VH-VL binders against Cytochrome c-554 (cycF). Designs and how they scored, part 5

Target 1, 133 residues: Cytochrome c-554 (cycF), of Cereibacter sphaeroides (q3j2p2)
Amino acid sequence: QDARQIERMIEGRHGLMTLMAHELGKLGGMAKEETPYDAEVAGKAASNLSALASVISPELFPKGSAVGEAEDSEALPAIWEKPDDFAQKISGMEEAAAKMQAAAGTDLASLQGAMRDLGAACGSCHETYRQKD

## First folded at step 1 (VH-VL)

Design i10 (framework fv_izeltabart)
Fold by ESMFold2-Fast, scan of step 1:
Structure i10 (fold): chain C 133 residues (1-133), chain A 124 residues (1-124), chain B 111 residues (1-111)
Amino acid sequence: as target 1 above (133 residues)
Amino acid sequence: EVQLVESGGGLVKPGGSLRLSCAASGFTFSSYGMHWVRQAPGKGLEWVGEISWSGGSTNYNEKFKSRFTISLDNSKNTLYLQMGSLRAEDTAVYYCAKEYTGRYYDSSYAFDIWGQGTTVTVSS
Amino acid sequence: DIVMTQSPDSLAVSLGERATISCKASQSVLYTGNNYMNWYQQKPGQPPKLLIYEASNRATGIPARFSGSGSGTDFTLTISSLEPEDFATYYCQQYNRWPYTFGQGTKLEIK
C-alpha cells in the first residue's frame, strides 16, 4: 500500500485506541468506586467498547505500517510474524468486551469481576500493536 | 494488600550466574507488565528490562540484553531475572516493580509498586 | 537514549521552606498528549516510592504539598512546605522510550 494510505491507517488506529480508552475510563472509575456506579452509564460504556473492539482486525495493520517502517507507528513486527496469534488476541478482546457487556449493567460487583478480563485483553492489544516512542 | 517480594540474591564470583525471583500478591499478576530495576551501592537507579503481562514480549536495556533474561510464571504469580556472565559492576540491589496503568487500564505510565529489593554481590 | 539531567545535585533547605527540583530530558517525553515523566522519592535502605506520574498527577496517598509541572523536556517537582519526612533523594524518570532512564538524583538535606 502507498505511504499515504498507511499514514491514514495509523491515524485511524490511534483514534480507535483513544475512544476505547475513553469508555474504559468510565468503567474503571466505577469499578474503583471513584465514580458512583450507574447501571445505565456502565451498560452504554460497555456496549460502546464492544462496538469499538469489533473494528479491530488485521485489516487495520497493512504491511509496511510497523514501528520503524512508517512514521508515528507503534505497531510491532510480531503482528505480521504471528498472524494466527494476533487473531487470537483480537478474539480474546472481543470475548472480554462481551463479558463486560453482560456484567456491567447488573451491579457493581459484576462490573468489578469483568474488569480483570477486560484489562488483560486491552493490555494484549497494546502488547501486539503498541510500542512507546 | 499489594506486595512484591524479591529473593535469590547473594554472593557470586565473576563469570557466574544467578536467578532472582519476585513473588507477587494482592493484585492480579497476569494483568500487569513487570520490570526489573537495579541500584549499585551509592548510585542511582538503572532500568534493566520489562516483560508484558502475558510473558509474550520482553524489552531490555541494551547493556544487559545478551547476559540477562526476564521471564514469568503466571500460575505461580512469580517474575524471574536470570543473570549470566556476571561482572563486579553488576553488584547492586535488584528491585522488581509493577507497571502503573492509570485509571483506564490501557496505558503504562510508571512503576507504582516496588519490592524491598534483593542484594547481588559479585566478588572473587 | 534519553538522558535525564536533574538540578541541583543536592539542596539544603529548612523545615517549612519551599523546595524546587528541576529535571530536563534530552528529547521530548510527550507522546499522544501525555508526558511520560515521573518523580520518585527514595530514603536510605528503602525502595523508591512513586510521587508524581505523567508529569503532574499525584500518586495515591501523596500529600498535596508535592506538585509536578512541565511538559516536553523541562519539568519541575515542588514541595511547598518541607516536613521532616521529606528529606530524601528524589529521582525523575522518563517512561516514553526504551531504555527507560532516571535522572542522577537530587538529595534534599536539612539546612
Scores: ipSAE 0.000, ipTM 0.573, lowest interface PAE 12.5, mean pLDDT 83

Design i2 (framework fv_izeltabart)
Fold by ESMFold2-Fast, scan of step 1:
Structure i2 (fold): chain C 133 residues (1-133), chain A 121 residues (1-121), chain B 111 residues (1-111)
Amino acid sequence: as target 1 above (133 residues)
Amino acid sequence: EVQLVESGGGLVKPGGSLRLSCAASGFTFSSYWMHWVRQAPGKGLEWVGEINSYGSSTNYNEKFKSRFTISLDNSKNTLYLQMGSLRAEDTAVYYCARDYRSSGYYYFDYWGQGTTVTVSS
Amino acid sequence: DIVMTQSPDSLAVSLGERATISCKASQSVDYSGKNYMNWYQQKPGQPPKLLIYDASNRATGIPARFSGSGSGTDFTLTISSLEPEDFATYYCQQSYETPYTFGQGTKLEIK
């Protein structure tokens, strides 16, 4: 029974990451000047990203859902070996997303600064807690 | 029926090396995390380390991390513990145990009979 | 490291009587509503045998006289009516974080 719940949670995590990547793609495109900066579009994308990031919690990472423990998981066992550090990484991601929400609708330079901070927070969490492809 | 059989124990001198094996049968070995746990004569249980079902990730009790290496071979249904720089305090019975992490519960549901390692001059 | 402390170190009980063993963790072993605390039985010359996992779930084949309770830091193993085969050493173990640690053991002896 728990194995089925873990499988569904992994599917949920993958769906969440896909939606976050979609919003990040829009913001990243503007930050790299590959698409024209649009304050309303950037503000909405940042708002959506902040809402999605707010769903991230230890509840999405039940024990038994690590790579090697469950099919399709990329989460490293370190998440459960250092739960306090993982919680800190989640908080850092949430802070970076909130900063993006505040900055994205202001101007291109503000968006670019927030994107660097967000990318660093995402990268730090992935480097420690996600299996490389 | 689930069986875990350890082997490779014996007498070794301080500074020596030894490789323990744990042969698994009666279950899908590649679906389980595996552990090594030791017990010194007349003492309690001490966790040595673990390895995931793919053999791609290991965790150790820091006490052993530099001297011991855990590996497995899913084609042979066998878990290994390579022990180096052995000391008198490593004298113990070494048990292997399985752990079905995909259940969401971390517990050692089956254990082998143990193999004895004696480190003495 | 999480330190697991059992009480008592040993107890003498008669056949048919109740035995209660306590286990305390130096910090909470609750993760998202599950308690990563297990109980094992060990007889001389034999490997440990899983009795209880997640504080209160009986492992396959374990008689109903064995029960576990508690959450967070305080846990109890109860044997409601001792049988001859129950005289053994009992260990609690946390699997909340590495290194997974065991209590010092409680030896259950015939009175």
Scores: ipSAE 0.007, ipTM 0.639, lowest interface PAE 9.7, mean pLDDT 88

Design i3 (framework fv_izeltabart)
Fold by ESMFold2-Fast, scan of step 1:
Structure i3 (fold): chain C 133 residues (1-133), chain A 124 residues (1-124), chain B 111 residues (1-111)
Amino acid sequence: as target 1 above (133 residues)
Amino acid sequence: EVQLVESGGGLVKPGGSLRLSCAASGFTFSRYAMHWVRQAPGKGLEWVGEISPSGGYTNYNEKFKSRFTISLDNSKNTLYLQMGSLRAEDTAVYYCAKSGYYDFWSGKYGMDVWGQGTTVTVSS
Amino acid sequence: DIVMTQSPDSLAVSLGERATISCKASQSVLYSNKNYMNWYQQKPGQPPKLLIYWASTRESGIPARFSGSGSGTDFTLTISSLEPEDFATYYCQQYYSTPYTFGQGTKLEIK
């Protein structure tokens, strides 16, 4: 059933975002100096985040899973109206996550730089393709 | 003193190309998004595009993305706008501006610092 | 694209009087309890100057007579007691989604 597949995909997307938010929370706390920088913790969180980001692809967004078409979806119709641009935004997030993985375990300044790039990539995609509150 | 200074404007024929520069002093681009905003004579403001603090991510107003490219050189603290296939309707004053960006501590997304602008005239 | 529409296009007011400028977004610019809306002032031959961000937060150094209000799609810029230096063109701008868009501007003129 396409309907059941869409429901499970939306659940999967939400779960993925929750796990990514968990890792981002640790990195963000250190980057803002709200939590003491710890290279081992930062490196592991960045590695987990990179692995999670690698799962993101257009296939997680099948037609019929947009806001208003399926329950609990926050995905805007623009995803399917601009598929090449959406794919490029996803690739940008993967690149930023990979750079974070390379930088996070080095020192605080490297973590902070990579966090700005990651935030930019995530925000760019969300501003265009996610329904806001 | 926090300052942005644009340069590179001038008279260009239709179909031509031009590169604008924006030099920053008193701050570095590594913490801010940089924007290009234009204003045609007697008209309002029009956003051209933005670039992330690292220079790795850009967003454009769709009408410009095939003809214009934004880049920056953090080592020179300089922002660029490469304009191609210029048309008469591209005649405007071009401003560079700074804002906060999508990061965990930038909260202010208003464009709080602007340059004086550089004039681009596409004619003849 | 989000279309920003200002009213009026021009407004004539006397020194010391209140000026009110409206801005309407074609869709909501509210996200996580914040309105992605800015107000700018521009004088002839000068770049725009940020007055207000987050719809109602005054930029550092901006006089208290400037205030912003509204939420979602309807926003207002108020100047409580007009000073000579306030005669300018005012623009609203949304930062909710790209492309970022400005209103057409409201020219504030001396009465």
Scores: ipSAE 0.006, ipTM 0.539, lowest interface PAE 9.9, mean pLDDT 82

Design i4 (framework fv_izeltabart)
Fold by ESMFold2-Fast, scan of step 1:
Structure i4 (fold): chain C 133 residues (1-133), chain A 121 residues (1-121), chain B 111 residues (1-111)
Amino acid sequence: as target 1 above (133 residues)
Amino acid sequence: EVQLVESGGGLVKPGGSLRLSCAASGFTFSNYGMHWVRQAPGKGLEWVGEISYSGGSTNYNEKFKSRFTISLDNSKNTLYLQMGSLRAEDTAVYYCARVYKDSSGYLFDYWGQGTTVTVSS
Amino acid sequence: DIVMTQSPDSLAVSLGERATISCKASQSVSYRGNNYMNWYQQKPGQPPKLLIYGASNRATGIPARFSGSGSGTDFTLTISSLEPEDFATYYCQQRSNWPYTFGQGTKLEIK
């Protein structure tokens, strides 16, 4: 496996997660009523999040990019031990992001419901496949 | 109420092709993944494949991967199964099913009534 | 592929009696506290109906007499007191790995 290719992929994954966190921050702020609900802003943030989530795939996790195998990686070996389950978790994230996109522009209550679902999907994937602490 | 209605089944000759449809209603189709499952006469259930809500990812039982293609059209709330190079062993009732995500993973929470495909010379 | 094996192939039980169906996976279908195992009921001429998901959770509308248990490779479906509508074929299914696979089915017959 090409070391530079693995390094670029890990950097790419981190960049993707950073952009997703940015969009989640806007939606989360509104869901917690820390910022005023704005249907247009919420809709755009949810649309961006859905697009970013659609880029997530097992191909972003090449062999040799696990925690302990490459610098700055937090990906657990379980990704490569349970590839089919990992792919299903990714699909769950995409589904939750799409649900957020459908709900975010409707009203605050709809956004709050979708945020709970999205948080659960993100947490489920991280609990299994990301190094904690 | 959630409804899934399959159509497109019928009698086809070996080597032929057939496209099955699954029309969804009663839920936001574009928020759910979908599956195809088949059942030969007097036999058990066999998973054919799945497709994500966006149509961006598909997974197949390797037995069907080269001959069958799953797709969907969110504007029509419809799931498709394109079947090619059909064989007598493909004779079965074909069900579509909706997938729901829970803490244990996905589950097939609603199924259609099925459409019958008979491959015979 | 993960092979799901049910026992018995058929079971004859009287109304009001307890029925127990077993399902064994050729390898673990549990992962980090989650059980990727479902149970379905199928009556002749009808599609399968989800009964139990995640090994032990009843699906919406499923009567309390149906219960599921187990983890790893060994799972059980129990019907505590059979009703006339319970005579059907029951299937277990693993969703841990592609391809998703079903057991061969257990036919529950009236005695």
Scores: ipSAE 0.000, ipTM 0.500, lowest interface PAE 18.1, mean pLDDT 82

Design i5 (framework fv_izeltabart)
Fold by ESMFold2-Fast, scan of step 1:
Structure i5 (fold): chain C 133 residues (1-133), chain A 124 residues (1-124), chain B 111 residues (1-111)
Amino acid sequence: as target 1 above (133 residues)
Amino acid sequence: EVQLVESGGGLVKPGGSLRLSCAASGFTFSDYAMHWVRQAPGKGLEWVGEINPYGGSTNYNEKFKSRFTISLDNSKNTLYLQMGSLRAEDTAVYYCARELRGYSYGSYYYMDVWGQGTTVTVSS
Amino acid sequence: DIVMTQSPDSLAVSLGERATISCKASQSVDYSGYNYMNWYQQKPGQPPKLLIYAASNLESGIPARFSGSGSGTDFTLTISSLEPEDFATYYCQQSNKDPYTFGQGTKLEIK
């Protein structure tokens, strides 16, 4: 792929991750009881997160966009070395986000339960496929 | 060095009240839910309740909900159990324990550090 | 409430032999593929000590001879080769639903 196409994809990925982190921050804050639980706020944040997660696909990770191959990329080469596992991790994250959407507006305990799944799915993907700080 | 130290136990008459304390040190108190678990002489473990240090939300075993109150003071890294209307069957060693309430990379719910316990004896 | 039932109530085994303790939950302790079931060891006059969390994860500092297995409602704690320090009471505990509940305990005794 040409340099401009790769730059656009990396910019898009960073934007997506930033928006997802914003929604996760709201849900996590409530789950940890750092902020008061609010069913409407939690429901909206979960809905937004589910929509954002649905955009994640291998198409956002073209060859040549790995860390060390393109500026500002944090994507590890393992994404392209293990495409089946990477796709499975994405699917797991979409499933966890959908469960959060169903649970977040019910009560604090339901939100906390769904956060277990969501945190595990996000962490599993990042641990294997994102450059660690 | 992570440590939990209970205190406040003793001999109390039926119908009396007692406040137990659990002093935490060596870790970030506000990252952990805190639990009270009791054990009657020669018996097994019984969960009393828990509190989340962020908002102070509590959950109790129904057996204790009307008589016991769990609270905390984050400024002192101390957990409390206020016990009222005590009965002979409340005689037990009372343990405090911590449980990580992590946000990132999965959450497993388990009590990894326990205090040595403080003994409460209810008798006339 | 979820009732946790251990078997046997007591088990007599020789040093170097394998010990197996079972724990059964009255309701599933699985939530989205995670089994919220933990194992603790308690010696007389001491607080409980975490051995295994989430069915099969060995707690840091615990000897590799301890292992946990199972899912849903049926769980097992195994000690592959008993050492003198392993003679204690073992408790299973679920954290899937409030109230948290413990099994009645299994006392491991010298044969």
Scores: ipSAE 0.000, ipTM 0.542, lowest interface PAE 11.9, mean pLDDT 83

Design i6 (framework fv_izeltabart)
Fold by ESMFold2-Fast, scan of step 1:
Structure i6 (fold): chain C 133 residues (1-133), chain A 122 residues (1-122), chain B 111 residues (1-111)
Amino acid sequence: as target 1 above (133 residues)
Amino acid sequence: EVQLVESGGGLVKPGGSLRLSCAASGFTFSSYYMHWVRQAPGKGLEWVGEISGYGGSTNYNEKFKSRFTISLDNSKNTLYLQMGSLRAEDTAVYYCATHRYSSSWYAPFDYWGQGTTVTVSS
Amino acid sequence: DIVMTQSPDSLAVSLGERATISCKASQSVLHSSKNYMNWYQQKPGQPPKLLIYYASTRESGIPARFSGSGSGTDFTLTISSLEPEDFATYYCQQYYSSPRTFGQGTKLEIK
């Protein structure tokens, strides 16, 4: 792969993560009671998050796009060393996002429970596959 | 101290096979892309191919893809070039080269070995 | 494949004078304000030594008399005041895409 192709993919996946963070910020604010719970807003944010999470796949992590291999990448080499495990972590995040979509529009307590589950799934993937600094 | 040492060169007859090794010290291949570059007597540099220390993925100059295979053994910190169906025009000094870990895969070849000579002759 | 073409094939320059070597890529090696091309120096019996990367960034330890310039397809290596140790063959290389291609080399002789 060409340097341009790798850079565009890294930009693309960072953009995806930025959009996911935006949706997570709305849900997190409500779960922490920093903003008033709104079932319609929560449901919409969770649907967007689930759709964005469905785009995540090993395909977004081509060879040559690891930390140390490409500029601005935070992806650890373990992604390519453990492809089956990485795929399972992605599936776990997608499942947690789907559960959030089912729960977020119900009530505050349901949102709070789903946020704990989603946070755990995201953290598990990042602990293994993302550079901390 | 970072060092690359090639070995395995020698005289081989046309149609033969030969395996070159590149032993690394002062760093590990799991952090780097590794390259093979050759140079025929009195000629310029020619890139053979590369392998990622991370996942072992390879890219080749198509000229060599059918006859040459690049592999690595991280436990021995050693890079290999398996050469088959050798021809007189494969006579060259073969170098291994790498980038610094802090550089991207499109970074310069900032570390080179001393080379090992392969002569294909009847 | 990107073809790298150097000129001249050989050059004789007197000590203390300026030497200029050109390199042309068959397509642009520029992306995001960086030119993915390098310059190497090779002395007889030795491996190549990196001089300049990203067309104009001098590698650590390389004397200030070496400079690189150019963008896109046309690149130049300049040695502002030739020293005896600069006798060598110089190669350009693109690292923009696979295969990573080198120019044919320019042999610099001290006149």
Scores: ipSAE 0.000, ipTM 0.510, lowest interface PAE 16.6, mean pLDDT 81

Design i7 (framework fv_izeltabart)
Fold by ESMFold2-Fast, scan of step 1:
Structure i7 (fold): chain C 133 residues (1-133), chain A 121 residues (1-121), chain B 111 residues (1-111)
Amino acid sequence: as target 1 above (133 residues)
Amino acid sequence: EVQLVESGGGLVKPGGSLRLSCAASGFTFSTYWMHWVRQAPGKGLEWVGEIKSSGGYTNYNEKFKSRFTISLDNSKNTLYLQMGSLRAEDTAVYYCARGGTYYKYYGMDVWGQGTTVTVSS
Amino acid sequence: DIVMTQSPDSLAVSLGERATISCKASQSVSYSGYSYMNWYQQKPGQPPKLLIYDASNRATGIPARFSGSGSGTDFTLTISSLEPEDFATYYCQQYSKWPLTFGQGTKLEIK
């Protein structure tokens, strides 16, 4: 029922974050120059990231799926207490991912700039809306 | 040469309003975040807010959001800070600064000379 | 808001000696191996000047004697051999979370 639907949504959110982290790892490696820059690989990773970010919406955070309300959830109650701010953070993430998609296949410097913007957006959102431990 | 020049500072009474300008030369706003940063006498640096010229997207230090507004005019390559309901605590040198971009400049790498705002009766 | 705390508030160092300035963030300013932290130099009567961006990268035109290091919450700015023109106040600044915040500053005095 409702509880099972919430459980599935939390699992879905974690899966989405894992896939996004996988794509970010590729882009981050190149941005740090730990992995040789490859425009085709970077472009594909950025496209995947943008597509994954586009799935993020308030729908993925139904009432009852907060930390303390559901097992394995890391979502803070502030998501539901400040819905306009949370929606703005999601839009910012989607915008940053789209800019990464535009920049990643162009050159290393463009990738590096977009990665920094994306990383800052992720850090800000996580700190406000994610349980630390 | 890449330059930022602030203007519009002066003496204002508490409760008053003032608009600061920041004229850019040698580069185009549309590729950069632009910032306002202030410094009270004998104090450190305090970030006021930022704007991205490509879409007019703004972020503020929440303590200023209700009283201050950042805007820009791309055709004049000029950044503005509209300040309202000024208080003695707003007395400071106000700097405009160029921030990050897709190219190279990830810190605030170009700063104006600053314009002084004094709020006193 | 992330609070940036510098130490010491002031430091006196002899010419040619090493100067080390610390900056601590109230919470991590690093994400996925990147540190969203910058260092600035400000001389009396002048605007700030970018020295180091993203914790360890020297800005254009900055002498090699300046270096930055650290990650997470703990960062340092090092001047390997102090020159007379290094008399200034130094500020760290995070951009991991809005609002952007600066440390209170460290004043470098030449002995």
Scores: ipSAE 0.000, ipTM 0.524, lowest interface PAE 16.8, mean pLDDT 82

Design i8 (framework fv_izeltabart)
Fold by ESMFold2-Fast, scan of step 1:
Structure i8 (fold): chain C 133 residues (1-133), chain A 123 residues (1-123), chain B 111 residues (1-111)
Amino acid sequence: as target 1 above (133 residues)
Amino acid sequence: EVQLVESGGGLVKPGGSLRLSCAASGFTFSSYAMHWVRQAPGKGLEWVGEISSRGGNTNYNEKFKSRFTISLDNSKNTLYLQMGSLRAEDTAVYYCARLYYGSGKSPYYFDYWGQGTTVTVSS
Amino acid sequence: DIVMTQSPDSLAVSLGERATISCKASQSVLYSSRNYMNWYQQKPGQPPKLLIYAASTRESGIPARFSGSGSGTDFTLTISSLEPEDFATYYCQQSYEYPLTFGQGTKLEIK
């Protein structure tokens, strides 16, 4: 059963990342001017992203769920070997997402600025999505 | 048959920009994290950065973070490296590579590499 | 950053002889009994090719004469009986943490 709980958590992490990527894609499209800026759409996407980011915690990364330990896991062992660093990265992500939520509905320039901050925070994460052959 | 084919390299002046492409075939592109690795003439391998196809996460070697951007287009099975503010030190062969995460029983590694595309930064 | 240091920088070995290449990580790349360390071979004008992953597992299609050993910080790549096609540069690489890092390379020359 412990193995099944780890499996479900890995599946949950991947689902969370997929949903976050979906919201981030909408914001990114507007920031790059591929999609016309719409304050209401941007605000809703940013709110969803902020809510999803708030779910990220060490609880989603139980011991035994690292790449090399469990099937379909992409999480690097540094997450468990450097828990303080990982916690700081999670906090940074939450902060960037909150800033995006405040900025996204204001105007295109504000959205673009917040996207740079969010991209930097996301880039500090160690988990990537499951892959297939 | 997995194939990765880089293109877009060439001669560019210092301060210039260039976009490299990596066309993937023979596998489900949207299921893999893709990486860029470079090699200066007569030197070793240097990791540039990665992008997760599902999750949209990017990670960069700090050296390149402000000047380079990695992106992808799943509809075209293509990975991109947008390089700005190029310097003579950026002269290198740029490889795209697929990182295998697999079943979790084997820690990850680069299982396939492209042939590389050459970028020369000089005046 | 984890610094990967190879020794020697170059090595000349006669055909049929044993070649040994060392790789040292500046910190342990061992987690949960797994070593996050790989070996690649690169021939002139070609991209790198995976030889060994997880420190000691030989990639499918790689000749049995190639083997990897070691754990934590100290790793070794061994070629038991050198063949002409083994002339190449060999790189170790850690996948324990970002940024991913490679050793400086060991050039294997046939005497």
Scores: ipSAE 0.005, ipTM 0.594, lowest interface PAE 11.6, mean pLDDT 83

Design i9 (framework fv_izeltabart)
Fold by ESMFold2-Fast, scan of step 1:
Structure i9 (fold): chain C 133 residues (1-133), chain A 121 residues (1-121), chain B 111 residues (1-111)
Amino acid sequence: as target 1 above (133 residues)
Amino acid sequence: EVQLVESGGGLVKPGGSLRLSCAASGFTFSKYSMHWVRQAPGKGLEWVGEISTSGSYTNYNEKFKSRFTISLDNSKNTLYLQMGSLRAEDTAVYYCARSPDYYRGTWFDPWGQGTTVTVSS
Amino acid sequence: DIVMTQSPDSLAVSLGERATISCKASQSVDYYGKNYMNWYQQKPGQPPKLLIYAASNRESGIPARFSGSGSGTDFTLTISSLEPEDFATYYCQQHYSTPYTFGQGTKLEIK
């Protein structure tokens, strides 16, 4: 049942991205000063985001799981065409998440600095490897 | 219409102080950071500093950190630059400018028309 | 601080011709594929006007003849076909790290 295994993997990827977006939303809200800065909340969100980012690997993107090859997939064929670049994008996200984890619980200014790096890393990966609406 | 209007410039003697104002209209502060950028006669642009719209975070170009203070008054929708210990090299046109939220990047749009500060004896 | 250097300091181009302005950063402003570089136009007696943000994104309302390109340390602003209203000084600006820094400017003169 390769098709069902691919379907379950795509479902898992969507879940992972949703959880990452949830944590990123908390950090972003505080960085924009839309919500009050809270060192404990920021630290926990950054820790969760770092843990979630560490799960991302090429293993989550098996051949046959691209947009057009499998239901509900948004992953562009470029993931499999440029594996070294894709791995570098993942590494960049992990580094940015680790910097956020180190900074988020310190103060608002530290959170804001790390958020620039995190936003850039997340956006760069999505701009290159995710199908746009 | 989004608009920034600076005021408060003028002639001031070395060692003096001056406060510049930037009145903002046509937008909600909560999504932006506000900046001061200066331009000396015949020279390029130099970033002075920034403030979050809540006023809780300020960041300065190290060159100005000890002499200049950025603040805002939300009730007047106005940004301020308090300049102390002024020197001849502080002579410039001072612009206020808006940037988007922190993690998207920092580019300046719009800019005010500028207010001229001249420091001379 | 990241030092921004533009070339040339001034450039004279005929109407309808291509103008290319270069900007070099003293260190890379690329972070995992995003390049933190902006371009502004300034006319005498006026404030700067944003043309291009994040290296290649044209600001809303800016004519299609303006384009930005480059990555890492080397960036260019191109005007594909010069119009009379393009007479101005152009500045690059990095937003990779504070303090945000600008190039010295390139004055574009119409021949």
Scores: ipSAE 0.006, ipTM 0.557, lowest interface PAE 11.2, mean pLDDT 82

